# VH-VL binders against TATA-box-binding protein (tbp): the designs that were tried, part 17

Target 1, 182 residues: TATA-box-binding protein (tbp), of Cenarchaeum symbiosum (o74045)
Amino acid sequence: MLDPRTRPRVVNVVSTSDLVQRVSAKKMAAMPCCMYDEAVYGGRCGYIKTPGMQGRVTVFISGKMISVGARSVRASFGQLHEARLHLVRNGAAGDCKIRPVVRNIVATVDAGRNVPIDRISSRMPGAVYDPGSFPGMILKGLDSCSFLVFASGKMVIAGAKSPDELRRSSFDLLTRLNNAGA
Short names: E, the ipSAE of ESMFold2; O, the ipSAE of OpenDDE; V2, 0.75 times the mean of E and O plus 0.25 times the DockQ between their complexes.

## First folded at step 9 (VH-VL; framework fv_izeltabart)

Design z44 (from z27 with heavy chain T28D H110S, light chain F100Y; at its last look DockQ between E and O 0.91; V2 from the best seeds 0.78)
Fold by ESMFold2, look of step 9:
Structure z44 (fold): chain C 182 residues (1-182), chain A 121 residues (1-121), chain B 111 residues (1-111)
Amino acid sequence: as target 1 above (182 residues)
Amino acid sequence: EVQLVESGGGLVKPGGSLRLSCAASGFDFSTYWMHWVRQAPGKGLEWVGEIIPIFGYTKYNEKFKSRFTISLDNSKNTLYLQMGSLRAEDTAVYYCARYTYGSGSYYFDSWGQGTTVTVSS
Amino acid sequence: DIVMTQSPDSLAVSLGERATISCKASQSVDYSGDSYMNWYQQKPGQPPKLLIYAASDLESGIPARFSGSGSGTDFTLTISSLEPEDFATYYCQQSHEDPYTFGQGTKLEIK
């Protein structure tokens, strides 16, 4: 029996924010911890990775920012705030406030054993499994969540917008799999 | 708040091709499952297929798989239905719909207004 | 494919009276105690609108005069007291397995 309270392990959080101003490409090209090259992507963005970041922040000259690679919402928002501060300190952007938004939390759950997804998918409504076309079994979860379940017992939860939604979705997934005879 | 707007319908001769669009607003379709459903004049509803953007997966009603392709453009929050080798039988209103799960069922909780495709010589 | 058969194909009912629409699936659409069955309303020139999901759960914003019941292969949509805005075509739909299929529709007309 799978334990529905098994804690999902967050592997990536994507968050965004908007500086609501243009960012100086010239200043980004000159600042430390920033990779910017006008020949790359037409000069439309740079990448900030400071020593404290788990991932990185993409900064568009429009002022939009995308944080990837953090393993918690707090760390993901922290990357956006650090990028803002870094841009302001180096004169690439004027002083401003940002309002970070979670776009996607991806987490894993490991059943610790094989899951008979071939049998489950043949009986469970809404299960999508065609091993000739796509690895693993796909299930729709609550709200914006989706699940990918592999025969090995490795599972991916994607699309969650908060830690609470992630935990609720994980419980839902494991309960549904138990009811299906996993 | 949630809004789906289809476009790209029109008159096409048999054997022709057409691409339909579905623009989404009020939600990010990349984390939801999205479907196409059609309705021939005076007839009922027929499921065409689905896309699961977050895992890059599409599934089609077996009837349409070889002629229809579902794709997306994340930067525009827009879903596409590419239709080829069109036949008179493909004359229908084409809807995009958002698919959700709750209370032990899956269902289409939001639909666009539809776009009309007419295949006639 | 699961065939969804509605009865009747059309129904004429007076304002204020009760309407009952049946839907029969060619196979059970139940799983683990839940019914994978939904009802939609469609007016001419408009898209379908969700009324009932999971056989009996009323969608937010749908009036309480609509109700759904049944399980397995036999399902019923009931409108307890018809109002002018209820004259439309009604579809049942199974979400148990692909291809996801709809009933042929029941047109509800004013008598």
Scores: ipSAE 0.657, ipTM 0.844, lowest interface PAE 1.4, mean pLDDT 90
Fold by OpenDDE, look of step 9:
Structure z44 (fold): chain C 182 residues (1-182), chain A 121 residues (1-121), chain B 111 residues (1-111)
Amino acid sequence: as target 1 above (182 residues)
Amino acid sequence: EVQLVESGGGLVKPGGSLRLSCAASGFDFSTYWMHWVRQAPGKGLEWVGEIIPIFGYTKYNEKFKSRFTISLDNSKNTLYLQMGSLRAEDTAVYYCARYTYGSGSYYFDSWGQGTTVTVSS
Amino acid sequence: DIVMTQSPDSLAVSLGERATISCKASQSVDYSGDSYMNWYQQKPGQPPKLLIYAASDLESGIPARFSGSGSGTDFTLTISSLEPEDFATYYCQQSHEDPYTFGQGTKLEIK
């Protein structure tokens, strides 16, 4: 039996915030912490990465920002705040507030043992398993979550919009697997 | 509010191709499972296929695997159904629908208004 | 493929009366205590509208006069007291396995 209370490990959080203003591409490009390449997306965005960031923040000239690579919601929001700070300090954007929103939490769960997905997939309604097309069994979870289960017992939970949603989904996934005889 | 709006339907000759679109709003479509379902005039509903955007996986009714392709554009929050080698029997209203899991089961909780495809010589 | 068969194909019922629609699956659509059966309502020129999911759970916003019951291969949609807006075509649908299939529909008409 799998422990349904196994804690999922967050590996990536995607969050967004809109500065609600245009960002100066010229000023952004001049920032030491910014990678701006006009060839990338037609010069419509730059990437801000500081030593304090686990990931990076993509900043569009429209003022939209996307934080990726952080391993917690807090860190993800922190990246957005930090990106804003640098933009404002360097005159690339005017003073504004960050209103971060979680768009996607990707987490992993390790069963600690092999999961016979080839056997249990046929028992689980809605399970998508086609080894020739995809290397794992796919399940739809609660809310906006989806699951990817590998035979190794490694699992991916994607689509969660909050830590609470992630926890509920992880519990659901493991329970469903147990019921299927995993 | 969850909203799905299909477009791209029209009149096409047998053997022709057509691409339908489904614009989603009110939710992050990239984290949901999206389906196409069609309905011939005066007939019932027929499942065409689905896409799982978060993993980039598609699944089709075997009946349509060789002729239809489902894809999406996340930047536009739009789902597509590319149809080829169209036949008269493909004449139908085509719906996009959102697939959901709850209470231990799966169901289509949101549907678009549909777009009409007519295949005729 | 799981074949879904509804009965009757059409049903005439008076306002305020009870309507019962049956749906039979060619094989069980149950798993682990859950029934993967849904009911939809469709009016002319409109898309299907979810009424019942998981055989008996009422979709949010759907009037309580609608109810679903059954398990295994036999399911029933019941409208306890028909309102004018209830005259439509109803479809059952299984989500147990792909291809996801629908019943042929039952047209509920005013008597």
Scores: ipSAE 0.816, ipTM 0.916, lowest interface PAE 0.6, mean pLDDT 95
ESMFold2 (binder alone), look of step 9: mean pLDDT 91; pTM 0.931

Design z45 (from z22 with heavy chain I54V T58A, light chain F100Y; at its last look DockQ between E and O 0.93; V2 from the best seeds 0.00; counts 0 for: SAP .498 > .496)
Fold by OpenDDE, look of step 9:
Structure z45 (fold): chain C 182 residues (1-182), chain A 121 residues (1-121), chain B 111 residues (1-111)
Amino acid sequence: as target 1 above (182 residues)
Amino acid sequence: EVQLVESGGGLVKPGGSLRLSCAASGFTFDTYWMHWVRQAPGKGLEWVGEIIPVFGYAKYNEKFKSRFTISLDNSKNTLYLQMGSLRAEDTAVYYCARYTYGSGSYYFDHWGQGTTVTVSS
Amino acid sequence: DIVMTQSPDSLAVSLGERATISCKASQSVDYSGDSYMNWYQQKPGQPPKLLIYAASDLESGIPARFSGSGSGTDFTLTISSLEPEDFATYYCQQSHEDPYTFGQGTKLEIK
């Protein structure tokens, strides 16, 4: 039996914030922490990466920002704040507030043993498993979450919008697997 | 507010093709499962298929697997149903619907208004 | 495929009265203590609207006069006291396995 309290490990958080203003492409391009290429996406965005960031922040000239690569919500929001700070300091954007929103949390769960997805998938309502097309079993989770379960016992949880949602979903996934005879 | 708006319906001849669209707003369906369900005139509801955006996987009613393709464009928050080799019996209102899991069940919590497809010679 | 059969096909009931619609599945739609059965309401020219999920859970915003019951293969939708806006077609639907199938519908008419 799987331990339903197994803690999922966050591997990526996607969060967004809107500066509600246009960003100067020229000023952004001049920033040492920014990569801006006019050939990429028609010059509509740049990437901000500092040594303190686990990932990076994509900044669109529209003022939309996307943080990726952080391994916690706190770090993800921190990236957005840091990106804003650099933009403002370099005159690429005017002073503004960050209103970060979590869009997606991706996490992994390791059962520590094989999971017989070939056997249990036929029992689990809503399970999508076609080994000829996709090697993992897919399940819909609570709220906005989806699950990917591999025979190895490695599992992916995607779509969570908060740590609490992630925890609930992880518990739900493992419980459902146990009920299915995993 | 969650909103789904289907479009692309119309009159088409047997053997023809048609692509339906479902524009979503009020949410991002990259974290949801999206489905197509159709309803022939004066008849019941028939499940067509689903797509799982987060993993890029689509599953179909075997009845339609060879003729229909479900896809999406996340950048446009739009779901598509590509129909080929259309037949008279494909005449129906086509709905896009959002799929949800809760309390031990899967259900369609939001539906579009539908778009009408008429296949006639 | 799981065949969903509703009864009756049509039902005439007076305002303020109780309406009961049955749905029978050709095989059990239960799994691990849960019933994968849902009920929808549809009015002419409109899409289906979710009423009940998981056999008995009321969707948010749906009046409490609607209720669902049952398990296994036999399910019931009940409207305790009919209001004018309740006259519509009702569908049961199973989510136990694909293809996800619907009942043929029950048209609830004013008596």
Scores: ipSAE 0.790, ipTM 0.903, lowest interface PAE 0.7, mean pLDDT 95
Fold by ESMFold2, look of step 9:
Structure z45 (fold): chain C 182 residues (1-182), chain A 121 residues (1-121), chain B 111 residues (1-111)
Amino acid sequence: as target 1 above (182 residues)
Amino acid sequence: EVQLVESGGGLVKPGGSLRLSCAASGFTFDTYWMHWVRQAPGKGLEWVGEIIPVFGYAKYNEKFKSRFTISLDNSKNTLYLQMGSLRAEDTAVYYCARYTYGSGSYYFDHWGQGTTVTVSS
Amino acid sequence: DIVMTQSPDSLAVSLGERATISCKASQSVDYSGDSYMNWYQQKPGQPPKLLIYAASDLESGIPARFSGSGSGTDFTLTISSLEPEDFATYYCQQSHEDPYTFGQGTKLEIK
């Protein structure tokens, strides 16, 4: 019997924001903690990684930014804000406000025991299990969430847009697995 | 607002090929499951297949498996249906649809307007 | 494959009257107390529109005059008081197992 209230562990958050202005490629090339090379991606973006970042921020010359590799929404938004300040401090962008948006939260849940996905997939409507093609059972979750369940009891929740959605989806996943005889 | 727009339909001869597109707006399809469903003139609806973009997996109605391929381009937020070895019975309106789960059921919550494929000599 | 059979094939009903459409599955579409059965409305020249999922749950934005009932193999869509915009074809659809199949449709005509 799985505990539906088991808290998922966030392993990656993707968030985006827009500076709503173009970013100077010349100044990005000169900035510390920024990798920019005109020969890479046609010079369309640079990468900012300061020592305090869990992940990194991609900055496009269009002003779009993508944060990856943070393990919380707070840290992911913090990376975008830090990138904005870094760009402004170095004159690569003008002063501005940003409104970060969560694009994807990936988290893990560990059942702490094996899960009989062979048996469960034969019973549960909508379970996708083709071990010759993919080693785990795939299940559609609430809203934007999808689940991947391994026989080992390791599980991945992907596609969540907020911590609340992640928690509801985790509860839903574990409840559905219990009902299927996990 | 969630919108799906199919394109790429048209007239094609038997044995020919055609690639349909489905452009999404108001959401990104890389976090949602997407399906193709078709409707022959004056007929009902028939499921073609699905793609699960977040895990890169597609499956098909066995009726079409050897002739149709579903793919996606995340950079363009666009879903594709590659159709080969077309037959007269493939004449239909082709819809892309967003697939979701709620209250213990799976269902298509958003549909595109469709694109028409006509297979005729 | 699960065959979904609707009855009647067509139905004429006066405005303000009740309409009832039946859908029968060739095998149960229930699992763990839930019915994997949905209803869609399709007007001429338009794509299908979701009305009801899970046999009886009304989709957001769908008028309360639409309701669904049933379980197992036998399902019913009811329009309690027909409005002019309800002229359409109605499809049931099972999501219990692939291939996901639709009923043949019931054309609702205003008498």
Scores: ipSAE 0.588, ipTM 0.804, lowest interface PAE 1.5, mean pLDDT 90
ESMFold2 (binder alone), look of step 9: mean pLDDT 91; pTM 0.934

## First folded at step 10 (VH-VL; framework fv_izeltabart)

Design z46 (from z40 with heavy chain T100N; at its last look DockQ between E and O 0.64; V2 from the best seeds 0.60)
Fold by ESMFold2, look of step 10:
Structure z46 (fold): chain C 182 residues (1-182), chain A 121 residues (1-121), chain B 111 residues (1-111)
Amino acid sequence: as target 1 above (182 residues)
Amino acid sequence: EVQLVESGGGLVKPGGSLRLSCAASGFTFDTYWMHWVRQAPGKGLEWVGEIIPIFGYTKYNEKFKSRFTISLDNSKNTLYLQMGSLRAEDTAVYYCARYNYGSGSYYFDHWGQGTTVTVSS
Amino acid sequence: DIVMTQSPDSLAVSLGERATISCKASQSVDYSGDSYMNWYQQKPGQPPKLLIYAASDLESGIPARFSGSGSGTDFTLTISSLEPEDFATYYCQQSHEDPYTFGQGTKLEIK
């Protein structure tokens, strides 16, 4: 039986924010820890990665920002705040406030054993398993959450918007798999 | 506030094609499962198909699988239903609907206003 | 395909009185103690609106006068005291297996 309280391991958090102002392409091209090349992506964005970031921040000329690669919500928001400060410090943007928003939390759970997804998918309502198209079983979770379960027992939870939602979704997934005979 | 707005309906001859759109506000399609459901005039509701954007998967009611295609443009937050080889019996109001799970059931928790398709000579 | 059959096809009920709508599935829509059965309300010119999911769970914002019951193949929607906004068509729907199917509808009219 799977332990429904097994905590998922966050592997990626996507968050966004808006500087609500245009960002200077010229200043981004000149600043440290920023990769901007007008020949790439039509000059629409630059990438900020400082030594303290787990991932990186994409900064659009419009002022939109996307944080990827952080392994917690706190770290993801921290990347957006650090990118804002870096842009302001280097004159690429004026001083401003941002309100970061979580877009997607991706986490893993490992059963530590094989899971009979062929049998489970043939019985469980709403389980999607089409191995010719996709190697894992797909399940709908609450709200924006979705689950992917592999025969190896590795599992992915995607689409959560908060750590609390992720925890509830993980409990839900493991409970449903136990009830299906995993 | 979640809103779904369908468009693209109209009059089309048998054998013709039509693309319906569903624009979302208050949420993004990329992490939600979305469905199309239709309703013939004065009749009940019929499931058309689903899209699971986060894993790039679509599934159709078998009666439509060869004639209808569901797709998504994340940059516009817009869902599409491409319909081909239309028949008179495809005359209906077409709804996009957001799919959810809770208490051991799946259900459509939000629906658009619908767009009307009329297939007639 | 699971056929969902509602009864009656139409029903006339006075304001303040109780209305009961039945839905029967051609095979069980249960799995692991849960019923994959939902109820929707549809007013003329409007889309369906979710009332009840999982046979008996009331959707947020739906008035307490609506309730659902049943399991397996037999399900009931009850409106305990009709109000003017309740005249509409009601649909049951199974989500147990694709194609996901709806009942033919029950039109609720003011007597």
Scores: ipSAE 0.741, ipTM 0.870, lowest interface PAE 1.0, mean pLDDT 91
Fold by OpenDDE, look of step 11:
Structure z46 (fold): chain C 182 residues (1-182), chain A 121 residues (1-121), chain B 111 residues (1-111)
Amino acid sequence: as target 1 above (182 residues)
Amino acid sequence: EVQLVESGGGLVKPGGSLRLSCAASGFTFDTYWMHWVRQAPGKGLEWVGEIIPIFGYTKYNEKFKSRFTISLDNSKNTLYLQMGSLRAEDTAVYYCARYNYGSGSYYFDHWGQGTTVTVSS
Amino acid sequence: DIVMTQSPDSLAVSLGERATISCKASQSVDYSGDSYMNWYQQKPGQPPKLLIYAASDLESGIPARFSGSGSGTDFTLTISSLEPEDFATYYCQQSHEDPYTFGQGTKLEIK
């Protein structure tokens, strides 16, 4: 049996925030921490990456920001705040407050042993498994989560919007697998 | 409020192609599984296929696998159904529907108004 | 494929009376104590509307006069006291395995 209390490991957090103002593309492009190419991105967005960031922040000219690559909600929000700070300091945006919102948490769960997805998939309602086209079994979880289960016992949980939701989903996934005879 | 709005239906000749769209609002696709279901005139409901946006995976009713393709544009929050080699029996109202899970069941909790496809010579 | 068969095909019932619709699956749609059966209501020119999921759980916003029961291969949708807005076509649907299949529908008409 799998341990339902196995802790999921967050590998990516997607969060967003809106500056509620247009960002100067020219000023943003001049920032040392910004990658902006009008030809490549159509002038719509740039990426901010500092050594302190685990991931990066995409900044749209509209003022919308998306943080990716952080491995915790706290780090994800930190990236958005840092991006705002750099934009303001460089005159690319006016002073403002942001309200970060978690949009997606991706986490992994390792069963520590093989999971016979070829056998149990036929028993699990809603399971999507086609070894000829995709090596993993896919399940829908509670809330906004989806699950990907590999035969190796490696699993992916995606779609959670909070740590609590992630915890509930991980428990649900492992419980369902146990019930299926994993 | 969750809304799904299908479009793209119309009259097409046998052997033709058509692309249907489903514009979603009030939620984002990356957190749900999206399906296409059709209904021939005066008939029941038939599952066409699904897409799992967050993993980029699609699954089809074997009946349609060779002719239909489901895709989506997350930036537009729009779902698509590309149909090819259309036949008279493909005449139907095509619905997009949101799939959910809870209490040990999967169910279609939200449906669009549907778009009508008529295949006729 | 799992074949869903509803009975009757049509049913005439008076206002205020009880309506009962049956749905039979060609194989069990149960797993681990749960029944993967749903019920939908459809009115002319409208899409299906979810009424019941997991055989007996009432969808939010659906009146309590609607109820579902059953397990395995035999399921029932019951409307305890019919209201004018309840006259429509009803479909059962299984989510046990793909392809996800629907019953042929039961048209509930006013008597």
Scores: ipSAE 0.530, ipTM 0.831, lowest interface PAE 1.0, mean pLDDT 94
ESMFold2 (binder alone), look of step 10: mean pLDDT 91; pTM 0.938
OpenDDE, look of step 10: ipSAE 0.213; ipTM 0.748
ESMFold2, look of step 11: ipSAE 0.632; ipTM 0.834
ESMFold2 (binder alone), look of step 11: mean pLDDT 91; pTM 0.937

Design z47 (from z40 with heavy chain E50M T100D; at its last fold request DockQ between E and O 0.87; V2 from the best seeds 0.76)
Fold by OpenDDE, fold request of step 11:
Formats: C-alpha cells, sequence, structure tokens
Structure z47 (fold): chain C 182 residues (1-182), chain A 121 residues (1-121), chain B 111 residues (1-111)
C-alpha cells in the first residue's frame, strides 16, 4: 500500500509575468547574462540566465516573460524579478513592476517499488494506458492536474498552479492507486 | 470567464479535408484535457477524441482514428481537428469541450457553440 | 462500448409538474463507490450544458429543482417543478471508459 502522505518533490515551476512594454532587442542582446539570436524564433525573444537562477527566463520583445527550471514558486518568482532588474539596469526596458503568476508546477512522487499499471489501468475509470504508444499510465486529477504513472513506481504530477493544489492532487493520486490495488 | 469558440466549418465534398479550430480564452489548454464531440442533424452526441497537451498524448474514438487528427498550438491557445477522407455521415455540428475531474468522476464542464460541417456532393 | 439508453424518447409535462427521465447503461458505470454518470441539457442551436455529474452532484449555477440519482446501470434525472426554461433535450453520459458515450436524448416538451 502506498502512503498517501508521501510528499511530492517539485522539479520545475513555470511562471509568467508581463513588463507591459516593448523590450529593446538591441539592448537585451548586449546584456552579458542574455543569450539573444535574431535567427531564433525570428528574433522575438532572448534568454536570461544568471548564476543565481536555477533555470532561465525567456523574454519576448513584447515584454512578456516566462520563467522555467526553478524548483520552487519562490525561486521561480525570484527569476522573473531578477530578469526584470537586469533589463531595466541595462536600459532594455523602462522601470516597472511585475506580477508573477504560476502557470504550471511539475513534481515527482516515488512509490519506491514497482506499480503494476498494466493490471490496475483496466480497473481505473478514465485511465489511459497504451504501452505501444506511451510508456506510462495517464490519469486526470483535481483542478488542472494530470498524472503520469510508470511501472517503475516513478510518478509525475503536472498542471498544479499552487503548492496546496499539488499536495491535494498527490494525495488523491496515491489514494486512487491504492483503491485500484497498486 | 472561460470561453471556447469553434470555427472552420463549411461545405466540403466527399473525400475532401477540413481543419476545425477551437480558440480558448479565460484559460490555457496546456493544463487541461480537451475533447471534440460532434452531433449530426437531429441526432445525439458522439465522442470524437481528446488531447492531453501536458503530456503530448492524443486518444481517438476508433471510428475516427484513421481519418481525424487532433492537435494544439499553445502559442495561439487554439485546438484543432484535422479531418480527412470526409463522408456524408460526417455532416454534423462539431463541439470542442473541456474535460474535468471531481467527486470521483469526469465530466465536460465547458463547451463551445460549435461549428457546422456539411459534406455533400 | 457502453450503450446508454434513455427513457422515454420524448416527454410532455405541464408547467409546475415533476419530470422524470431514466438512463440505463449496458454495463455498470460504478467504481469504488462512485458512479461515472453525467446529465446535460441542450436547447436548440446551443451546445450541451452540464447539469449533474457523478450521478448526483449538482453543477454550480444549476437550480436546485434538478437532481440526479441511481447507481450501477440505472440512473434518473428529476426536475421537481418545471419552469418554462426547462423544456429542452436532456442527455445522460458515461465517463467510465472510452469511447465516452451518450444516451440518445429525451425531449422534454410542454403539455
Amino acid sequence: as target 1 above (182 residues)
Amino acid sequence: EVQLVESGGGLVKPGGSLRLSCAASGFTFDTYWMHWVRQAPGKGLEWVGMIIPIFGYTKYNEKFKSRFTISLDNSKNTLYLQMGSLRAEDTAVYYCARYDYGSGSYYFDHWGQGTTVTVSS
Amino acid sequence: DIVMTQSPDSLAVSLGERATISCKASQSVDYSGDSYMNWYQQKPGQPPKLLIYAASDLESGIPARFSGSGSGTDFTLTISSLEPEDFATYYCQQSHEDPYTFGQGTKLEIK
């Protein structure tokens, strides 16, 4: 029996924020912490990475920003604020405030043992399992969450928009697996 | 406010192809399961298929698997249904619908207004 | 495939009266104490609208005069006192397994 209280480990947080202004591609390209190639995506975006960031921030010329690679909501928002700071300091954008929003939290749960997805998938309504097409069993969870369960016992929870939502969904997933005889 | 708007319907000859679109507002597709459901004139509802964008997975009614393809453009927040080898019996209103889970069950909580496809010689 | 059969195909009821629609599944749509059955309302020129999910849970914004009951293979939608806006076609739908199937519909008309 799986422990429904098993804590999911966050591996990636996607968050966005809008500078509500156009960003100077020329100034952004001149930033030491920015990778900008006009040949990439039609020159519509650059990538900001600093030593303090766990991941990176994509900055569009439109002023929209996407943070990826952070392992917590706090770190994700920190990346967006840091990116804004560098853009403003280098004159690529005017001084402004941003409002970061979590778009997706990806986390993992490890059962510590094999999960017989080939057996339990036929018992679970809504379960999607086709080993010839996809290696894991897929389930829809609460709110905007979805689950991917591998035979190895490794599980992925994606779509959560808050840590609380993630915890509720993890509990639900593990409970449903237990009920199915995992 | 969640809104789904289908488009791309029209008149097409048998054997032809058509691509339907479903534009979403008030939410993004990437964290939801999206479905296509159709309804022939004066008839009931028939499930066509679904896409699970977050894992890059699609599933179809076996009836349509060889002729229809569901895809998504995240940059446009738009869902697509590519139909090929169209037949007269494919004449219907095509709906995009959002899928959800609650109280231990699954349901379609939001539907578009639908777009009409007419296959005729 | 699970076949959903509604009864009756059409029903004429007076305003203020009770309406009852039956839905039978060709196999059980229950699992672990839950019923994977939903009810939708559809008016001409409009898409289906979710009324009831999980057999008996009322969708947010739906009037309390609508209720769902049943389990296994037999389900019922009840409208306790019909209002003018309730005359429409109603569909049951199973979410137990794909392909997700609908009943043939029941047209509720004013007597």
Scores: ipSAE 0.826, ipTM 0.922, lowest interface PAE 0.6, mean pLDDT 95
Fold by ESMFold2, look of step 10:
Structure z47 (fold): chain C 182 residues (1-182), chain A 121 residues (1-121), chain B 111 residues (1-111)
Amino acid sequence: as target 1 above (182 residues)
Amino acid sequence: EVQLVESGGGLVKPGGSLRLSCAASGFTFDTYWMHWVRQAPGKGLEWVGMIIPIFGYTKYNEKFKSRFTISLDNSKNTLYLQMGSLRAEDTAVYYCARYDYGSGSYYFDHWGQGTTVTVSS
Amino acid sequence: DIVMTQSPDSLAVSLGERATISCKASQSVDYSGDSYMNWYQQKPGQPPKLLIYAASDLESGIPARFSGSGSGTDFTLTISSLEPEDFATYYCQQSHEDPYTFGQGTKLEIK
């Protein structure tokens, strides 16, 4: 039986915020931590990456920002706050406050053994499995979560909006797999 | 508040094409499973297909074969149903619906108002 | 495909009285003690509205006069005391496996 308390390992957090103002493309292009190329992506955005970031922040001229690549919500929000500070310090944006929002937490769970997804998917309602199209079994989870389960026992949880939701969904996934004969 | 608003329906000739839209507010499509369901005049409800946006996966009722394509535009929070090779029997109201899981069941907890497609000569 | 058959096709009931609608699945929609069966209400010119999921669980905001029961292949929707707003068409729907299928509908009319 799988241990439902197996802790998921967060591998990516996507978060967003809005500066609620246009961002100067000229000032972004001059920033050493920012990569901006008008010929790429139609000049719509630049990328901020500092040595301390696990990932990066995309900054759109509209003022919208997207943080990717952080391995925790705290780090993801930290990337957005750091990007805001650099934009303000370099005059690319006016002073402002942001309210970051988590968009997606992706985590992995490893069962440490094979899982009979062929048998499970043929019995379990709501399981989506078409190995000719995709090698994993797909399940809908609670709230905004969805799961991939591979025959190797490797699993992905995606769509969580908070660490609490992720933990509840992980427990739910492993419990449902146990009940299905995993 | 969760809202789904379909648009893009209209009159089209047999063999033609049409793209339906479903705009979401109060939630994002990219983490939920979304479905299309249709209802022919005076008839019951028929499942068309689904998308699992977070994994880039679509599945269709075999009845439609590859005539219909479901896609998503994350920047607009909008779901699409591209319909091709339309036939008179495709005349229906088309709904988008949000799919949820709880209490050991799956269900369509939110529906749009629908958009009407009429296929006739 | 799982065929969902409702009975009756239409039903006339007086205000304040009880209405009962049946739904039969061509094969069991149960799994691990849960029933993958839902009920929807649809008024003219409106989309379907979820009433009951998992055979008997009442959706948030639905009046307590609605209830569902049954398991396996046989299910029942009951409205304990009809109100004017309850006159509509009712659909059962299985979520056990795709293609997800609906009953043909039961039109509930004022007697």
Scores: ipSAE 0.666, ipTM 0.833, lowest interface PAE 1.2, mean pLDDT 90
ESMFold2 (binder alone), look of step 10: mean pLDDT 90; pTM 0.912
OpenDDE, look of step 10: ipSAE 0.801; ipTM 0.902
ESMFold2, fold request of step 11: ipSAE 0.595, 0.545, 0.626; ipTM 0.808, 0.793, 0.824
ESMFold2 (binder alone), fold request of step 11: mean pLDDT 89, 90, 89; pTM 0.905, 0.910, 0.899
OpenDDE, fold request of step 11: ipSAE 0.819, 0.825; ipTM 0.923, 0.924

